# Ledger of designs, part 31: VHH binders against Tubulin glycylase 3B (TTLL3B)

Target 1, 358 residues: Tubulin glycylase 3B (TTLL3B), of Drosophila melanogaster (Fruit fly) (q9vm92r272to629)
Amino acid sequence: LEERMAFIEDYQQTQARSLLLYVREHQPAELISENGTIFSTTLDFALGKVKKMVRHAEHYSLDDARIKPPTPAEIVENQTFMVQSTDVLKSNAKFKVSEKVMAEYARLAGLYLDQIESLRPDYRWDGSRNLWILKPGYQSRGIGIVIRSSLDDILQWTSNNQNKKYIVQKYIERPLLIYRTKFDIRQYMLLTITDTKVSIWTYRDCYLRFSSQEFTMDDLRESIHLTNNSVQKRYKNKTNRDSRLPKNNMWSLDQFKNYLRIMGAPDGSWSKTYNGFKQNLVAVVMASLDETELLQNAFELYGCDFMLDEHYNPILIEINSTPDLSPSTEITARICPMVLKDCIRVVVDLPKNPTAAT
Short names: E, the ipSAE of ESMFold2; O, the ipSAE of OpenDDE; V2, 0.75 times the mean of E and O plus 0.25 times the DockQ between their complexes.

## First folded at step 13 (VHH; framework vhh_4orz_3)

Design q05 (from n03 with S56E A97K; at its last look DockQ between E and O 0.54; V2 from the best seeds 0.00; counts 0 for: unsure alone 62.6 < 65)
Fold by ESMFold2, look of step 13:
Structure q05 (fold): chain B 358 residues (1-358), chain A 125 residues (1-125)
Amino acid sequence: as target 1 above (358 residues)
Amino acid sequence: EVQLVESGGGLVQAGGSLRLFCAASGFTFSDYAMHWLRQAPGKRREWVADITYGGETDYADSVKDRFTISRDNAKNTVSLQMNSLKPEDTAIYFCAKGPSWFDLSTGTYPEYDYWGQGTQVTVSS
């Protein structure tokens, strides 16, 4: 299967980058041992993988777009790399090389990572754990989402659940945290559709959802990592949780803006974040317009989920075609009915009373 | 019946300040975004500022940092504090209501085509 082979290659490339990130983030002396079990050929392989990724990104005509099956020798080489690199990343296995040699590998790792990150800026959100999130294609409420690190587990999971059409997406390992806690931002988007035009609308209010637990990548349980209401409502907040976090695990936009002020975020940080939401959503809608088989005078409401990086740049995580608009807190009791009322106002009331224009 | 009544206009010297008010009735005020617009003699009506139901604001570049929009849901009023006034700010000022969406396709804030009589602001040099 062409899609399966493409994912396997993507996973192996990500493992190579994960190893180089690990090397860059440690002192050479921390990575070596006289009794080390990992040889420098593992690093040579990772560097080679990333160098090929850089060449492809710069000069894509050198590589065909199709995934071809690996030769038996390539299978063995990839398997050896995967075993060795996993021992480093998961078991703290040490390299059997001199400190001077390790320092040179660290320099090269930094160089190659800088090159690929300049060409693929989204890679800056990756860490060294090669984590992937598996989402059912038709679930809109976080149900059935799992996070996995093992290639075999991912492939087995998707094979066992083919009827659900899972989406496999790289997990964002470096999200912005508030008081050590993961959150996302629910942003609503409306598409209004006529026989000749699709209009895109972003709502001018949103809310934050927090995990009930402190963030760690050492524990992949859903109560830490999935901020969806349908998931979090089944869990109690951590005992002795930071009291500044909301007990109902939601903040209004006003509460978030107050947090930004208290933490000394630059003036206009929210405005830049919201403009980033707009840009991301326009790009996704424009990419999807190739299939314009639309009903006349229809509208579609979407729930869009964003994370932020440490510089408050938005990271689009999901666009949900069937967002839950039922009130679960005083925050959703306000915003969810307002979103629905304002949808009707755009679709029905506004066309009868348009803005004054020339 | 929806009614929007603007007040607070007048004559002021350049560099001076005025505060405009819009009293709203006939609808659930707290559910709507509110806008200020203005029309100078012989010119087309232009958008000035808005404030959403939740208090988020935006301003035309020509008035940013000089004007401040605010709302009082208990009194059903929208206010526009205008500082550092210039002769170019001379216009009739109107308020309007609309939904709290932003139209990415046109880059505009939607508002209903409904006006009171407005309030005249005249800025003299």
Scores: ipSAE 0.573, ipTM 0.837, lowest interface PAE 1.2, mean pLDDT 84
Fold by OpenDDE, look of step 13:
Structure q05 (fold): chain B 358 residues (1-358), chain A 125 residues (1-125)
Amino acid sequence: as target 1 above (358 residues)
Amino acid sequence: EVQLVESGGGLVQAGGSLRLFCAASGFTFSDYAMHWLRQAPGKRREWVADITYGGETDYADSVKDRFTISRDNAKNTVSLQMNSLKPEDTAIYFCAKGPSWFDLSTGTYPEYDYWGQGTQVTVSS
């Protein structure tokens, strides 16, 4: 991990939020015991961390580059917190506090979570399990992807695989599901770089990919949590999966829109989603431009994968260079050739004739 | 040769409706997005609506919820249903063979290579 320290900090912050979320979602009486082993100091620590996050978010751009190394004392405190909070979250350890006191902590937890989520809406997609997805940096199509929950496990995994550069991302624990099944949207983006400008292009058509299995957090297998066709084609659809889902595990945009209508989604839901695509992609590209030297007179096609939240806001989960454009299904058999043809129009025809159609 | 022929324009009172048609020939219609553009007197041509080869539709904010674009690939036609028309909608309307890529840098579609002669839409107050 190139940013190991930043990751550790992020993991710990997420743990704090997860604990507070857990406290918020449970009744105080369920969280306490006279023989409880967890003390209020653990909650104080969590609240303090989230409060600090709020302050940082208010004053700083979400740039992890400014993370300072923790002091020795902070390291010890963090370790203690991690052990105690893990005991609560994974082993259902109880707090040795009164019900009244616990209720107050629950109130504060709610307050601080609302504050941070207002500043960082993406945190709303987090659950209480603090899961992370590890992706090999040199591989595509879901190969070698694993989901882990333990910090030590994640660090060990990356250490054992030193020859592999891993990208570690927070796993979205609360995605929008369709018929209790995980899905993502493949959106295409084209970047063109000339001597004078960088252009970002989005394709107007897209498609959805489904997991072959019903979604559950109790089983972290790839068949459940990955939606890539390269992964899912290896699995049979579960018999208990909703019959309204496609056998080929793909929907066209029209099929998705139809679903939205059936479900009574607000008017303009797709427009919102698509606009969200554009905003997210611009943001990511702009962020990358500061770090990457651009090749002149170049172009690149990307496959961008998005999940949705319950409000149809898109969540960018992956950008793939040289995406798979194989006609693996009826859906991709149509859209992929068209994307390619239209890329050629943008890259080759437009420069020759600025009035050429794409 | 690519040909686009618009029809259906006319004079209508404010609040009224019109349906425009475009007949396309000379290219594989089902492989291209189709657009409606309009040009008001003294103004630049502006994008109104589009429909992709896959049926995805988009609209300018000014016409959203009032206009509906559709296509019939079997007949090589694209249509624009215009409801709740306003005087501001007065323009020559053009059908265009257009792009499927949207340029986020400019916030617009690229220029169009083919469009018809247009059909006049006049909305009286």
Scores: ipSAE 0.394, ipTM 0.719, lowest interface PAE 0.6, mean pLDDT 89
ESMFold2 (binder alone), look of step 13: mean pLDDT 78; pTM 0.785

Design q06 (from n03 with G54S S56E; at its last look DockQ between E and O 0.64; V2 from the best seeds 0.71)
Fold by OpenDDE, look of step 13:
Structure q06 (fold): chain B 358 residues (1-358), chain A 125 residues (1-125)
Amino acid sequence: as target 1 above (358 residues)
Amino acid sequence: EVQLVESGGGLVQAGGSLRLFCAASGFTFSDYAMHWLRQAPGKRREWVADITYSGETDYADSVKDRFTISRDNAKNTVSLQMNSLKPEDTAIYFCAAGPSWFDLSTGTYPEYDYWGQGTQVTVSS
């Protein structure tokens, strides 16, 4: 119940940001009409929500534990806002305000968005469609994953599938694309736990996975929005997809670096990305330590999936325990056996050689 | 028997160049990341450069853009081209083999599977 409430609040906050983003990205004249059905109160409400977010981010960690149940009045206000904002975002409803007034709202929208994005850089990736990805908690490899936009749909979906614990995450609407195609990076992480120490290891090789289809937000099918090989192997590559993309929908790190060179990416772009991997993984592991009972004298291999933004910052989208290490492609046939061999070297060989020079 | 044998060290003037070699035997060379480390007198051993099994390279900030690491899997060798050498580069240089894992907890490569005996590099002022 608490989780549900937290999600609803997050969805509503995202809706507010989405509306403001929409307002910022359009000309005032395009957003208004004398016969408009949306009033300025909707914008005021959105601004208020984002302002509150800014205050919370400045003073408090946005911890779900601090979420208070909304009052009846707040519930009604939120419902009204959701209806009105949805009408704008999905049905292109117009505001019944003057152009001058709309311009001011656009200015304020920009200001508040800049503030919150400064504090929460991840919000820059959300876009204006307020999409969410639902993942079954017990399943892996992209099975049963759906993308939804409507709060009611999401809640209904989770209610209808009560036997399935779903993880709901904000869908990244503005990812970095390669040749108009969605991709992610599979990075491996190893955790080793001894009696006295928890160690986090990152692998110095990774690979990219591509969707078989060109990216579009107008079609939410898995063939377009999921990059897992288990999913993509079911689909043929679209004929209109860029010919420079691999037929097997995978790149090695070298191929990616080559692409970066071709594209004129700044020097050190990969280093930035890789450092970002490290930072994100440490953060997520540390965040989970309080929730997880550590097994002594244990190790675990994880497959970590990252997307990139336009600045080559990585976005952690998934961590998989017991990742698929099958040699499904030439790329995985190379890297997966090596990852396993190196795991053995770290977990078994290194501890046996305590006299080794450091 | 596993062996790593370094060569190519010597005396060089500041601004000069040296190329170090490490010849490996007794293990599957192509499966290992290869590293160069160095130890100056009175100082701790420090990591210099590495090259993974896949050819990915990394360098310490102190040697970046001056040193280049490469490997030849057919010959089971790893090389370190050292340009623009400085007196501060004076050290015993070691070749080491290990996994392509990086320890985030320590920020270093804490342990290696195999070590060479080292080769002396002396850079004079």
Scores: ipSAE 0.839, ipTM 0.948, lowest interface PAE 0.4, mean pLDDT 92
Fold by ESMFold2, look of step 13:
Structure q06 (fold): chain B 358 residues (1-358), chain A 125 residues (1-125)
Amino acid sequence: as target 1 above (358 residues)
Amino acid sequence: EVQLVESGGGLVQAGGSLRLFCAASGFTFSDYAMHWLRQAPGKRREWVADITYSGETDYADSVKDRFTISRDNAKNTVSLQMNSLKPEDTAIYFCAAGPSWFDLSTGTYPEYDYWGQGTQVTVSS
């Protein structure tokens, strides 16, 4: 129950940010009408919500961390905001305010969004659609994953599937695209545990997986948005898809680096991205170690999935504990056997630390 | 019998260039990441550059943009092109082979499976 209340709060905060993003991204004249049905109180609520988020991010308080049930008045106010903001975002409903007043709201929206994004840089990946991805807690390999925008749909989905735990994550609405097509990067990680240390290894090769369709937020089909191979192999590439993309929907790292050169990416963009992979993976493992009982003399191989933002910064999407290593393309026929061979070399040769390394 | 044999070392003036070679035999060369390391007199051995089985390269900051590593799987060789040489590059250069993992917790590579005997590079001012 408390988890449900926390998600509802997260969703409502995201809706407020989504409305402010929408206002910032449009000309004030586009947002208003003399016959508009949306009042400025909806904007006041969104600004107030984001102001509270800024306060929380600047001034952590133990007393403010607990999730409390909303009062009846708060429920009504939140519901009113959700209805009106949804009409703006989904139905193009217009505000009944002057252009001068809307321009001032747009200025304030920009200021408040800049403030919260400076404190929470991950918010820059959000768009105005308030989309969430629902993943089964069991290892589904893309099966049973859905993307939803409606709070009621998300809550009903989890209620209908209570015997199957779902993970609900904010969907990344602004991923880097290659030729208008979504992709992710599969990075392998190995965790080894000896009686003297825990080691976190990254593989020095990776590959990209592409959607079979061009990216659009107007259509939430899995063929567009779920880039893992087990999903995409069931779909044909759309005929209007950019011909420069591979037919098998995979690139080697070398092909991606060539793309970066062609597009004029800054020198060292891949090194920056890979350093970001390293930093993300260390952070996640360190956070997990405090909460787990370590098994001596163990190892585990993980498949880690990243997306990139427009500045080539990595976004960790998922860490899979049972990655599929069956070759399915010429790309995976090369890397998957090598990951396994090199895993054995590391595990069997657990240290003799060489004198030069010490 | 596994062998890694370095060659191409020698004496060169500062600002000059050398190309080192490492010839490999007795193992499946295409399966290994290949590394160059160096040891200056009185100093600890330091990593210089590597190239993975798939051709991904990395370089120590001190040699980045001056050195280029490459491999030829058909000839079982790895080479190091060294340009704009400085006296501080003076060292014995070693070729090594190992897996393509990187240890994030220590910032080091796994124990190398095979080592060469080294070739001397001397850069005079």
Scores: ipSAE 0.621, ipTM 0.864, lowest interface PAE 0.9, mean pLDDT 83
ESMFold2 (binder alone), look of step 13: mean pLDDT 80; pTM 0.800

## First folded at step 14 (VHH; framework vhh_4orz_3)

Design r01 (from q02 with G54S; at its last fold request DockQ between E and O 0.67; V2 from the best seeds 0.71)
Fold by OpenDDE, fold request of step 15:
Structure r01 (fold): chain B 358 residues (1-358), chain A 125 residues (1-125)
Amino acid sequence: as target 1 above (358 residues)
Amino acid sequence: EVQLVESGGGLVQAGGSLRLFCAASGFTFSDYAMHWLRQAPGKRREWVALITYSGETDYADSVKDRFTISRDNAKNTVSLQMNSLKPEDTAIYFCAAGPSWFDLSTGTYPEYDYWGQGTQVTVSS
């Protein structure tokens, strides 16, 4: 229940940001009409909500423990806002305000968005569609993953699947693309647990996975928005997809680096990305250790999936236990056996000399 | 029998260059990442560079942009080009074969299966 409430609040906050983003990205004259059905109070509400977010980010930690149930009045206000904002974002409803007034709202929208994005850089990856991805907790390889925009749909989905533990995450609406195609990076992580220490290991090699289809937000099909090989192998590459992309929908790290060179990416871009992997993985593992009892004298291999932003910062999107190590492509046929061999090498050596240092 | 034999060490002046070589035998060379490590007098052994099976490289911060690691799988050799050498680079340099797992807690590659005997590099001021 608490998690549900937290999600609803996050969804509503995202909606507010989405509306302001929409306002920022359009000309005032395009947003208004004499016969407009949306009132300025909707904008006031959005601005107020984001302003509160800024204040909280500056002065307080936003955690589940601090979430209070909304008052009846707040519930009504939120509902009204959701309906009106959805009408703007989905149906292009117009505001019944003057152009001058709309311009001021646009200015304020920009200001508040800049403020919140400075505090929460991850919000820059959001679009105006307020999309969320639902993942089953017990499955990997993209099975059972759905993308939804409607709060009601999301809640209904989780209610209908109570026997399944679903994870709801914000869908990244503005990922870095390669030749207009979505991709992610599979990075391997090894956890070793002894009676005295938990160690996090990252593998130096990784590989990229591509969607078989050109990326578009106008179509939310899995063939476009998921990059897992288990999903993509079911689809043919579209003919309109860039010919420079691989037929097997995978790149080695070397191929990716070559692409970066071709594109004129700054020196050290990959180093930045890789360092970001390490930082993100440490953070997520440490967060999980507080809540999870780990098996002693054990190891676990994980496949960690990352997207990139325009600055080559990695975004962790998924961690998979028992990742698919099948040699399904030329790329995986190389890296997967090596990952396994190296895992064994580490695991065998640890018990022999747990205190060994370089 | 597994063997790693280093060569190319010697005395060089500060600012100079050396190229180290390591010849490997007795194991499947292409299935291993190759490492260079060094041990200075009175100091602990430290990791210097890595080259994976695929040719991906990594370097310690202290040698980054000065050292270059490379490998030749056809010849079962790994090399370390050392440029802009400094007195603090003085050490015994070791070639090692080991996994490409980086330990985030220690900030290094701590695991190795095979080691060479090392070659002395001395950089004079």
Scores: ipSAE 0.878, ipTM 0.970, lowest interface PAE 0.4, mean pLDDT 92
Fold by ESMFold2, look of step 14:
Structure r01 (fold): chain B 358 residues (1-358), chain A 125 residues (1-125)
Amino acid sequence: as target 1 above (358 residues)
Amino acid sequence: EVQLVESGGGLVQAGGSLRLFCAASGFTFSDYAMHWLRQAPGKRREWVALITYSGETDYADSVKDRFTISRDNAKNTVSLQMNSLKPEDTAIYFCAAGPSWFDLSTGTYPEYDYWGQGTQVTVSS
């Protein structure tokens, strides 16, 4: 129940930001009508909600995570907001205000969004659709994953599938695309545990996996949105797909770096991305260590999946504890054996001395 | 028998250039990341540059934009082009082979499987 209430609050906060993003992204004249059905109080509520989020992020103790129950009046106010904002975002309902008033709301939306995004940089990955991804608790390799927008649908889905424990995460609506196509990056990580230390290793090679279809938020099918190879290999590539994309839906790192050069990406963009991989993985492992039992003199190989934002910052999506290292394409036929061979080289602890007799 | 043999060292004036070579034999060269390291007199060895099996490169900050590593898998060779040399580049330079894993906790690469004997580079002021 406590988790359910926390999710509902997260959903409602996300809806407020989604409405402000929608207002910022459109011309004021596009949002209004003399016959509009949406009141300016809906905008006032969204601005107030985001203003509270800014003050919480600046001043609130991180150790106080408990969500306070809403009052009956707050429940009604939230419900009214959800109805009206949904009409705007999903049904293109118009505001009944003057163009000058709407322009001022757009200015304020920009200001408040800039404030919260400076405090929570991950919020810039959100769009105006309030989408959430539901994943089964068991490793499914893309099977059983669904993307939903409606709060009622999400709550009903989890209620109907209680014997299948689901994880609910905010869907990343603004990923970097290559030729209008979604991709992720498979980065390998090795964790080694000795008598004296735990070491975290990243592999100096990786590969990209592409969707078979062009990216759109108007269609939530797995063939568009789940870049996992086990899912995508079941689908035929779009007939008029950009010819620069690989037919086997994979790129080597070298192919990605060539793409960055062709597109005129800033110098050092890959170095920035790779450094971001390192930072993300250290943070996640450190957050997890006090909650796990470590086996002395052990190692674990992980497959880590990243997306990128428009500034080439990595977004960690998933860490897989049992990555499939079987070659499936020319790309994986090269990197997967090398990851295994190099894992053995690291794990086999034999002293090497350059001055030793040969 | 594994061998890594460095060559191309010598004496050069500050601002000059040298090209080092490393010839490899006795192992599957194309499977290894190749490194250059250096050791100045009385100092610990320091990492200089990397080229992975797939051609990814990385450099120490002290040599970035001045040094270029390259490899030729057909000839089993690695080279290091050193431009704009400074007196602080004076060291014995070693070629080494190892895995492509990077240790996040130390900010270094793992122990190397094979080492060369080294070649002296001396940069005069």
Scores: ipSAE 0.618, ipTM 0.863, lowest interface PAE 1.0, mean pLDDT 83
ESMFold2 (binder alone), look of step 14: mean pLDDT 80; pTM 0.812
OpenDDE, look of step 14: ipSAE 0.871; ipTM 0.960
ESMFold2, fold request of step 15: ipSAE 0.574, 0.561, 0.551; ipTM 0.844, 0.837, 0.833
ESMFold2 (binder alone), fold request of step 15: mean pLDDT 81, 80, 80; pTM 0.812, 0.808, 0.809
OpenDDE, fold request of step 15: ipSAE 0.870, 0.874; ipTM 0.969, 0.969

